# Ledger of designs, part 4: VH-VL binders against StAR-related lipid transfer protein 5 (STARD5)

Target 1, 213 residues: StAR-related lipid transfer protein 5 (STARD5), of Bos taurus (Bovine) (a1a4m6)
Amino acid sequence: MDLATAAQVSEAVAEKMLQYRRDKSGWKICREGNGVSVSWRPSVEFPGNLYKGEGIVNGTPEQVWDCVKPLAGTLRAQWDENVNSFEIIESLTDTLLFSRTTTPSAVMKLISPRDFVDLILVRTYEDGTISSNAANVEHPSCPPNPAYVRGFNHPCGCFCEPLPGEPNKTSLVTFFQTDLSGYLPQSVVDSFFPRSMAGFYANLEKAVKKFFG
Below, E stands for the ipSAE of ESMFold2; O stands for the ipSAE of OpenDDE; V2 stands for 0.75 times the mean of E and O plus 0.25 times the DockQ between their complexes.

## First folded at step 1 (VH-VL)

Design r10 (framework fv_regdanvimab)
Fold by ESMFold2-Fast, scan of step 1:
Structure r10 (fold): chain C 213 residues (1-213), chain A 122 residues (1-122), chain B 110 residues (1-110)
Amino acid sequence: as target 1 above (213 residues)
Amino acid sequence: QITLKESGPTLVKPTQTLTLTCSFSGFSLSTSGMSVGWIRQPPGKALEWLALIDWDDDKYHTTSLKTRLTISKDTSKNQVVLTMTNMDPVDTATYYCARIRSYGTYYYMDVWGQGTTVTVSS
Amino acid sequence: ELVLTQPPSVSAAPGQKVTISCSGSSSNIGSNYVSWYQQLPGTAPKLLIYDNNKRPSGIPDRFSGSKSGTSATLGITGLQTGDEADYYCGTWDSSLSVGVFGGGTELTVL
């Protein structure tokens, strides 16, 4: 995909992410506790669900972003149990790149390792909010790999938002919209994402404290 | 110093449209996380949430009055305007505007205007 | 009409302690932070507590808040006659996409 097409696709994904963030209607709570809520609604992108996680993290937006950004060579893979690796396939600009992510087995090996090939756009907004905006793409350098089940991310990512009056706190809103593919019982899929998202926030809180004090 | 002040008619006839303006200073509605909302209180009764508009022009209205309420902002003038159509004597109340802070699960009104009393009678 | 449930009134003597409850559902108190507002007679409401348990500058520490499940509580210790007011809890309702207030509690200091 050339730069112009990639820019067009990533802009559309970023716009959908802003729509998800702004929409306060239609969300159904499926988990909450420890200052974190996980909500879902039916996806219009595929026959599955769009999940939204919300929580306040004790760290500046910059510190939180350094822990969550889905990029190779960052802190994310060191603490996030849901990720094994990030690999940059091709960087089109400083903020637009093709990436491959691998995930470990999950749920007592019922979910085998997946890989995901995504186009990722990083945006910084005037208010200091930093977002990742990703969606699946095909890339000739990353055909399906028989060691992994190829999964597909529909528009997904996060917003690291500063909190007015609280410079050492960050509102982290995450969106998961993932087709895990393969032969999985629906009950396993439906329980996996709410648990994974809640665990993500708990582990992130510990990671920010560990790396930034 | 942050201030909000409501202005508009104090007397409205049944079936007329009410237009209220909230004029504010000390902050901008172009700042992320900043919203302005409207709340009313009939004499001797509870606070009733009406509507809000945020920095991104997203608008929210209470379900029972949604078809009667319009909220808009003019960021350059530091004003938020509420209109309510088809006024009825039961709409007699003190109307407040307030600055609302909203991020993730955070939601609160940190500064309120003094309120303006609107009486609906013939 | 969506209204969070508060007791209509509470009373105690100067120097005593009171608690005011606020009950909702999973879509409002269960999902979002709770705020509390004090309304002295003839005045606009004033923010007392935000984010479940935090005080704005200028609010004395005898005012406190807490939240458990779908309920929130406002605590006031060392009651003073100047605390006579109506108290309202408030939050966001995620299923309706609206702000919501409690019905209010009248505190009388006798």
Scores: ipSAE 0.000, ipTM 0.462, lowest interface PAE 16.6, mean pLDDT 87

Design s01 (framework fv_sibeprenlimab)
Fold by ESMFold2-Fast, scan of step 1:
Structure s01 (fold): chain C 213 residues (1-213), chain A 120 residues (1-120), chain B 111 residues (1-111)
Amino acid sequence: as target 1 above (213 residues)
Amino acid sequence: QVQLVQSGAEVKKPGASVKVSCKASGYTFTGYYIHWVRQATGQGLEWMGWINPNSGGTNYAQKFQGRVTMTADKSISTVYMELSSLRSEDTAVYFCARDYGSGSYLFDYWGQGTLVTVSS
Amino acid sequence: EIVMTQSPATLSVSPGERATLSCRASQSVSSYGNSYLHWYQQKPGQAPRLLIYGASTRATGIPARFSGSGSRTEFTLTISSLQSEDFAVYYCQQYNNWPLTFGGGTKVEIK
């Protein structure tokens, strides 16, 4: 994929992410506790669900971003139990790149390891919000691999938002929209993502405390 | 800005030990592994091992096992590499390097190097 | 351990010309569709600088004239139009197997 095509695709993904962020309709709460809410709605991108996580993390926007960013220097793989590895395959610009993520087995090994190949755009907004905007893509260096079930992320990522008057707090809104592939039992899929998102926020809170104190 | 600053050059006798320091700044010290790599004069790079400053866990190349010890002091954001039973073949520049810890083992920032000369 | 062999040991190139550096592994350093190989640049009296990671991805701030390619046991670093600041020693490093190993280096010098 050339730079012009990648830029066009990633801009469309970022626009969808903004629509998800602004749209208040159709969300069903599936989990809440410890200051975190997880909600879902049917995806229009694939026959599955779009999940939204919302929570306030005790850390500056810079600290939280360093834990979640999909860029060089990220602390993500060091604390996120759902990520086995994260690597940058190719950087088209400082904010537009191709990545490959691998995940460990999950749910009593009912979900075997997956790999995901994504095009990611990092965007900064006037209010200081930083977003990651990702979607699946094919890359010649990463064909399907027999050791992993290839999964597909539909528009996904996060918004890392400063809170006016609260410099040591960050509003983090995350979107998961993942086709795990492999014809898993639907009940396993439906229970996995709400737990995974709640766990993500709990582990992130601990990680910010651990790395930045 | 990320910086790794190493201690100054040392001259040692055969059989002695040397302890090189690497002081980190500009990032979360406990969030990244530190590797040690050496380079003999006019020669290539040789990996020695890594330390996780958060846990104190280490992994050493088999060639140095039993002679090398890596430690970290969180209070001063400093990693140490101690090499014992020095021989003339240990004369080299010793580098510390930061690793993202993502399993990619890429060294994005390096110290300036410490020359250790072993001579009688 | 995996032995990394770089060739040539010294490459003489005129400014503006293309330089191609070879790195060969004693066994495959590619797994799961990825090549576990990095390239570093080292100038005299300085620490190495990360140039290319994962065989083909440029590190932040590295000019577009540097490119990496290859898979399995054969890799190349290409400098498409050599500039004066590019005269240095280049090292490849594999991270597919422990221990981590480096090539012997290729010195790129003025013709």
Scores: ipSAE 0.000, ipTM 0.399, lowest interface PAE 20.5, mean pLDDT 85

Design s02 (framework fv_sibeprenlimab; at its last look DockQ between E and O 0.11; V2 from the best seeds 0.00; counts 0 for: pae E 14.1 > 2, placed apart)
Fold by ESMFold2-Fast, scan of step 1:
Structure s02 (fold): chain C 213 residues (1-213), chain A 119 residues (1-119), chain B 111 residues (1-111)
Amino acid sequence: as target 1 above (213 residues)
Amino acid sequence: QVQLVQSGAEVKKPGASVKVSCKASGYTFTSYYIHWVRQATGQGLEWMGWINPYSGGTNYAQKFQGRVTMTADKSISTVYMELSSLRSEDTAVYFCAREGIYDYWFDPWGQGTLVTVSS
Amino acid sequence: EIVMTQSPATLSVSPGERATLSCRASESVSSYGTSYLHWYQQKPGQAPRLLIYGASTRATGIPARFSGSGSRTEFTLTISSLQSEDFAVYYCQQYNNWPYTFGGGTKVEIK
């Protein structure tokens, strides 16, 4: 897709992410602990759920962003158990790119490795918030690969928000809206995302300390 | 066959505590939330709270906060609801009900447990 | 908390007639085209039974004569051609926001 089309698609995704962030209605808390809250609501994008994670992380917005950004050559793949790799397919601008993500097998190999092809937009807001805004796309360089089950991310990403008066803390709000595809037992799918999001925050806290002190 | 079976009727004096059980069968216990809803004689339904059997996490209605405790025992697929400092106004049928992680409605329901608080 | 108001409190209907039950929320229980509103049926001495979820989707095994409609704050449960087994109390419930709340119920009785 050309730059103009990609810019239009990514802008729509970013607007949807802001709507998710601002909309307080319809969220059901499914997991709480250690200062982290995971909530869900039915997705309007596909027959599945939109998950929201919220928590305060002990690190600056830049440190937290460096750990969570879903980009090739970053710290994310080194600590996040739910990710095997990120690769850049094509960079349209410094903040707009096509990416391929691979995930390892999960839940005692009941969830086989997945790959995801996404258009990703990185935005920095006037208040210092940094966000990733992603959604699935087709790219001719990345047709379905028989070594992986192709999954599909519907609008997803995160907001790394500074806390006024607390420069060494970050409010991290994450949105997961993933179609894992394939033929999975419903009980496996139902348990996976709440557990993965809670684990994500716990492992992130450790990663920020490990890489930045 | 998915089923929730509750413990039998209880009679308590004011100031006592009651602990009602709800035993699940026919599904994966840790994959579904359990809610507690009560109903006074001739009155409507009142939501009390939920528990996630997987994590032990709970969420209670403010009216019951400080008096209600929900727990889950994975080894016997059983959820408990304990209500303390009982008053005559707590006389009601107490129901447990299942809600799926991807669903947001109550199905099935337990048969109900009548708790009578009288002197 | 969201207050759910049902009307009428009691509805007297003959078999074969249409019953229309209303449920009103004090604030919206819908977002992005999704309504977090469910209907339950309760007979004396029994647990409530799920009838309709998401304002308009019938639960498994629920006859086609039951239908739900509405959005945001105004919802309706309709029972066309009422059968003898339909005489019961009906409750609406919202899941849009914690705490989850129920309406006061509408009793459908024989006349």
Scores: ipSAE 0.006, ipTM 0.439, lowest interface PAE 15.8, mean pLDDT 86
Fold by ESMFold2, look of step 2:
Structure s02 (fold): chain C 213 residues (1-213), chain A 119 residues (1-119), chain B 111 residues (1-111)
Amino acid sequence: as target 1 above (213 residues)
Amino acid sequence: QVQLVQSGAEVKKPGASVKVSCKASGYTFTSYYIHWVRQATGQGLEWMGWINPYSGGTNYAQKFQGRVTMTADKSISTVYMELSSLRSEDTAVYFCAREGIYDYWFDPWGQGTLVTVSS
Amino acid sequence: EIVMTQSPATLSVSPGERATLSCRASESVSSYGTSYLHWYQQKPGQAPRLLIYGASTRATGIPARFSGSGSRTEFTLTISSLQSEDFAVYYCQQYNNWPYTFGGGTKVEIK
């Protein structure tokens, strides 16, 4: 798609992300501990759930962002167990791009590897918050590959937020809204995401210390 | 205005099937789950399941697994609930209801469809 | 599956008096200050009508004589001065987890 269309679509995704971030009602906690909470509500995008993760990470916003950013130079693939590879397919701007990610098998190989093709927009806010905003898209360079089940990300990403008065800590709010596709039992899908999100925060904490401690 | 309008009353024999329709208007049909809830005469409310009209994805109460099928037709903003292998205890008023996005209450409800199962 | 139990099954009260309806959940339906519990009113021949959402918030157009309270597993609907139009069946519903479940109902009838 051309730059104007991609900008329009990605800005709509980013606006949905802001709406999720601002809405205080209707969230149900499904997992909590070690300074992290995961909550959910039914998705309006597909017959699954929208998940929200919330946690404080010991690191500056810049350090945490370097670990999670879906951009060139990211450290994401070096530490995230759910990312086998992250590949930039096409950059339209420094902050608007198409990507392909692949995931490993999960849940004792019950969930086979997936790939995802996304349009990604990165936004910066006046308070220093940086957000990533992603949603699935078709791209000619990434047709379905039989080695993977094609998954679909509905509006998802994170808000990497400074904490006032605490320059060495970051509030990371994540939104996960993924159709894994295939014929998986719903109970497997529903148990996987909260555990995976909690693991993401634990591994991120270790990564920040490893790379910046 | 937001409305759900259901098909008319049905009389069925044991062993037959019934298909109840629920037509939505006044909102974006594909953005909201539709639930089915039934109420036998003189009894309370019993949840049967939901459908996402966007994808056709469903979740059914265990009691109805294997007997209920819910489908959606986006072109006419209509959801269907089909219950097979009917028994006399399936005699009830069947309601469709829209789930609210952020507060999860059912609003609006359809007017209800009486299904009577008798020989 | 979360079982919702309402009591009493039938409540006989005089017009103008206070009615108190109870709803108990088999496990907590509250988390982090949010209670996932609704109250509905149903009159003969009608679909249920939303009365109270989130345990304590009146829906639009619901008179102030209706109030809800409670948390976790125990919830109460109170009608402070019963009017003739309030004679109906009242249902609580939890939406903390699938499947959503309803209580068995409390019929409020004239004494």
Scores: ipSAE 0.007, ipTM 0.430, lowest interface PAE 14.1, mean pLDDT 86
Fold by OpenDDE, look of step 2:
Structure s02 (fold): chain C 213 residues (1-213), chain A 119 residues (1-119), chain B 111 residues (1-111)
Amino acid sequence: as target 1 above (213 residues)
Amino acid sequence: QVQLVQSGAEVKKPGASVKVSCKASGYTFTSYYIHWVRQATGQGLEWMGWINPYSGGTNYAQKFQGRVTMTADKSISTVYMELSSLRSEDTAVYFCAREGIYDYWFDPWGQGTLVTVSS
Amino acid sequence: EIVMTQSPATLSVSPGERATLSCRASESVSSYGTSYLHWYQQKPGQAPRLLIYGASTRATGIPARFSGSGSRTEFTLTISSLQSEDFAVYYCQQYNNWPYTFGGGTKVEIK
């Protein structure tokens, strides 16, 4: 994929993410507690679900972003139990890159390790919002590895949004719609994401405190 | 060239069902969504829903929930829209239209299929 | 659902004159500088044709006399100098939220 095509694709992904962010209809709450709400609706991208996480994180948008940004050499792999590594396959620009993410086994080893190859666009907005916008792609330099089941992220990412009058707090909205692939019972998949997302927010809170508190 | 070709006009009685086809050509069939939009005579456009030919996933407007079924046959690059329990108010021209996953507009459109519901 | 309202319902214009069509959304269909709105042109007996996408970008093959503007809840389609082939019905459509919704249309007719 050349730069021009990647730019076009990533822009479309970003637009899709903004649509998800603004669409307030059809969401069903599946988990709520500790200041975090996880909801879902049927995905428009694949025969699965789109999950939305919403919560306020103590930390500036920049601090929160530093903890969640899906880039190599960042803090994410240090605290996120669902991430083993982030690898940069190819960097096209300072905000557009191909990455490979690996995950450990999950759900009592019912879900074997996965890897994900994504095109990621990082976007900053005038209001101070920082977002990641990712979707699965193929990359010649990153063929499937037998050690991992290749999963597929449909348009996903996060919005680190500032709160007016509260510079040390961040509204974090996350979207996930991941095809884990493989042979998994749907019940396992359905239970995994809400729990994972709730845990993500809880651990993120701790991480921000640890690194910036 | 990219084309959507729809089946011919239908005349149905109230309570019956109608199934309209939309055959795609000139592009990768499974890479685009197909939407259905209808237009009553002299009226505006009304979105009915979409189907993802790749996954078979669908999303129907609430108004048509329970009455509309969209399906796809990848082997012949054809999408179908079936509307049941027809009423006189369902008399309209029905259009299929293509939407890309990265092109969120409708292009092209089918030529339309007139469905007339009358007793 | 987001309700799209177009005005006027009918616009009578002479050839060569400027035509201004309005489209209003019941709630904002713009965020972060992006507007999720299209314009379509439909002539009698034909399917709609994409005219403007993303509120302001002309589709391929669309003459320069067509332009789109606006943001949030107010959008405008302008035909700078109406040609004979421009007499048609124009629809706006939002794709910010499901379900997609169309305006009621504006019929541009000869004065």
Scores: ipSAE 0.012, ipTM 0.548, lowest interface PAE 9.0, mean pLDDT 92
ESMFold2 (binder alone), look of step 2: mean pLDDT 89; pTM 0.871

Design s03 (framework fv_sibeprenlimab)
Fold by ESMFold2-Fast, scan of step 1:
Structure s03 (fold): chain C 213 residues (1-213), chain A 120 residues (1-120), chain B 111 residues (1-111)
Amino acid sequence: as target 1 above (213 residues)
Amino acid sequence: QVQLVQSGAEVKKPGASVKVSCKASGYTFTSYDIHWVRQATGQGLEWMGWMNPNSGNTNYAQKFQGRVTMTADKSISTVYMELSSLRSEDTAVYFCARGPEYYDSSLDYWGQGTLVTVSS
Amino acid sequence: EIVMTQSPATLSVSPGERATLSCRASQSVSTSGYSYLHWYQQKPGQAPRLLIYGASTRATGIPARFSGSGSRTEFTLTISSLQSEDFAVYYCQQYNDWPYTFGGGTKVEIK
């Protein structure tokens, strides 16, 4: 994919993310506790669900972003139990790149390790919000790897939003829209994402305190 | 590169036991179950059972209950299949194959097979 | 247990011709919108090789001339333009319920 095509694709993904963020309709709460809510709705991108996580994290937007950005060599892989590694395949610009992510087995080994190849766009908005915007892509340097089940992210990412009057707090909104592929029972998939997202926020809170507290 | 390498051919007398090994490399050994499938000469494929090398859990086809035992040695990334009370109709090629732990994927990588001959 | 029946037992096809192989399950092997049916190719003296998983998804490295279709209890493997290297036995397998079961195989012979 050349830069012009990648820019066009990533801008479309970022626009979908803004639509998810703005759209109040159709969300069904599936988990709530400890200041975090997880909601879902049927995906229009694939035969599965779009999940939304919302919570307040004690850290500045920059600190929270440093912990959650899905990039190689960052803090994310050190604390996030849902991620094993991030690899930069190719950087097109300072904010647009191809990445490969690997995940460990999950749910008492019912979900085997996955890898994901994504085009990732990082955006900063006028109000200081920082977002990641990602979707699956094929890259010739990353054909399917037999050590992993290839999964597919449909538009996904997060928004690290400043809170007016509270500079040491961040509103973190995350979107997961993942085709895990393989032969997983729907009940396993339906239970995995809500628990995984709630755990993500709890572990993130601890990580921000550890690295920046 | 993912590889499953099996032990060599065996010749056994009726009533004996045979233990076939399957050594895995090129992936995280404990993340995938191993299945055993046999094929008698000129016949089709017959599933025998699977083993989870992380938990040690097994599930055997009822036809082999009481005669088959599947074990794993994590230190050398090897799964074993032992079949006891051998009969002439157990003469077959025995394959190990990788499959994710819970109905998650197909048998995507296979060992080369081990011929077990049972004769007097 | 789910019984898998393949037909025909033997198929003789000339290079360039279309081959169609059938697999029937004694009960549905589709649950939650997915068919737990796979196709394998086995050449003489070799281990089986995965061709198609989930009834219709071609495995990595498998040529485009191989395609799978079907759902529930009736499945088909099609080889659109048979090549000499396609001489083999083809097996279907259900993965929906224990014990996992294979069909009896269809032997494709190239004349």
Scores: ipSAE 0.000, ipTM 0.398, lowest interface PAE 20.1, mean pLDDT 85

Design s04 (framework fv_sibeprenlimab)
Fold by ESMFold2-Fast, scan of step 1:
Structure s04 (fold): chain C 213 residues (1-213), chain A 120 residues (1-120), chain B 111 residues (1-111)
Amino acid sequence: as target 1 above (213 residues)
Amino acid sequence: QVQLVQSGAEVKKPGASVKVSCKASGYTFTDYYIHWVRQATGQGLEWMGWINPNTGGTNYAQKFQGRVTMTADKSISTVYMELSSLRSEDTAVYFCARVGSYTLEYFDYWGQGTLVTVSS
Amino acid sequence: EIVMTQSPATLSVSPGERATLSCRASQSVSSSGYSNLHWYQQKPGQAPRLLIYGASTRATGIPARFSGSGSRTEFTLTISSLQSEDFAVYYCQQYNSWPLTFGGGTKVEIK
């Protein structure tokens, strides 16, 4: 994919992410607790669901971003139990890149390891919000690998948003829209994402405190 | 010192089109959505739609679909709203407004308004 | 679309008195603990000015006499000890769903 095509695709993904963030209607709450809510709606991208996580994290937007950004050599692989690795395949610009992510087995080994190949756009807005905007792509350096089940992310990512009057707090809104592929019962998939998203926020809170005090 | 400065008042005949401009300054033009809101004399505020100046992406209220077009010119930091097939009911002050937060969607800065009068 | 209804249409009050303005939504505009409602002030010949966002947070530069409260479908804007510059029309706006909608406005005028 050349730079012009990648830029066009990633801008469309970022626009879709802003629409998910702005459209507050149609969400069904599936989990609530400890200041975190997880909600879902049917996906129009694939036969599955779009999940939204919302919570306040005690840390600046930059500190939270350093913990959650889906990039190689980051803090995220050190604390996030749902990720084994991030690899930068190719950087087109400082904010636009192809990445490969691997995940461990999950749900008592019922979900085998997956890998994901994505085009990722990192965007910073003038209000201080930092976002990741990702969607699946094919890359010749990363053909399907029999050690992994290839999964597909439909538009997904997060927004690390400043809170007015609270510089040491961040509103983190996360969107998951993942086709795990393979032969998984829908009930296993439907229970996995709400649980893993709630756990993500709890573990993130501990990580920000550990790495930034 | 954020400013949104709109073009001057227009008088149009029924069936004509009007194109209102909104020039932004004092911030990074491509980082904020601009919405258009109109207000008939003595009436309330009516949302028309938004444009993303970075991508040119738009979203219009159903009432205006097919008649409204919003565009942005990055080189002069200016957004345009064109309304066609004008009717007397389109007589209103048209405002551009900046969305100040992607999370809370409040309008933190407004243009001064452009009066469009549609009369025979 | 969500219909926003403001009441009363007009409030006649004297300087120094308290004004209470109501805004009702045809369906809930609260989600995930957030109240997706803003208040604006508009004086004749001027553009609207943001007063309160997220139902209860004052915008920068807005005096403490302005306060907002409410959730779901019922919201209130309160102006304690009205000053002469507060006589204006006040609008509520929801941002819970598209299209964005405003109330019909409440005019606060001198008694």
Scores: ipSAE 0.006, ipTM 0.505, lowest interface PAE 11.1, mean pLDDT 86

Design s05 (framework fv_sibeprenlimab)
Fold by ESMFold2-Fast, scan of step 1:
Structure s05 (fold): chain C 213 residues (1-213), chain A 122 residues (1-122), chain B 111 residues (1-111)
Amino acid sequence: as target 1 above (213 residues)
Amino acid sequence: QVQLVQSGAEVKKPGASVKVSCKASGYTFTGYYIHWVRQATGQGLEWMGWINPSSGGTNYAQKFQGRVTMTADKSISTVYMELSSLRSEDTAVYFCARDLGYSSEWYYMDVWGQGTLVTVSS
Amino acid sequence: EIVMTQSPATLSVSPGERATLSCRASQSVSSYGNSYLHWYQQKPGQAPRLLIYDASTRATGIPARFSGSGSRTEFTLTISSLQSEDFAVYYCQQYNNWPPTFGGGTKVEIK
């Protein structure tokens, strides 16, 4: 994909992410605890669900972003149990790139290792919010690999938002919209994402403290 | 100590609504979810939904969507469960129960109210 | 929804005997190495009481004669030396998948 096409696709993804963030309707809460809320609604992108995680993390937006950004060579793979690796396939700009992510087996090995090929746009908004905006894409350098089940991310990512009056705290809103592919029972999928997202926030809190505090 | 106390028995006509209260004491009310579970005479337990008293957020079993409403009043540490359009098959004991999900990563109902018998009869 | 099946429906035992209760889930209720399967005891006219959570952890105040085991789809509650106060209905419950679901119960009655 050329730069112009990639920019157009990623801008559409970022706009969908803003729509998810702004739209308060249709969300069904499926898990809450320890200051974290996980909710879902049916996806319009694929036969599955869009999940939203919300929580306050004790760290500046920059510290939280350094822990969550889905980029190779960063802190994310060191603490996130849901990720084995990030690989940059091709960088189109400083904020627009093709990436391959690998994940470990999960749910007592019922979910085999997956890989995901995504176009990722990093965007900074006027209020200081930093967001990742990603969606699946095909790349000739990353055909399906038989060691992994190829999964597909539909518009997904996060918003690391400053909290007015609290510079050492960040509001983190995360969206997961993942087709895990393969032949997984829907019940396994339905249990995986709420647990995974709640665990993500708990582990992130510990990671920010470990790396920055 | 930690306790949930429910309102007294109710007798209702078909088509009416009932609102059952559950008053919490002995713990931080906003730190824990409250579930509602019912049990028809001689039958097993049936989950209806939960409410987070801190946010007012709720989650209802599909069977009760459109008929159940759960609310919380932080000022008196009380949650309510209102069930509308009552039918004879809604005759049951209704329980509230505390969930430790807010303070832990594991969700289980550790403290239960005594139950409220709701009888729906013509 | 996940269907929880308990067996037997009724178990007749004498005081001092071992009671073994089974709970089967229609699909796995374990995630990330944890089993979200809980056991409750209910005596006539009373609210349920939490006995065991996360398959094998005894709740506060629960006697050591109660133990839980199992993973994925097969779970067992064992009462090693049944006391007169243990005659009750026992329910298993999963919380791994929404909505939470209960088994139909096993009534433990005096022989």
Scores: ipSAE 0.000, ipTM 0.433, lowest interface PAE 16.5, mean pLDDT 85

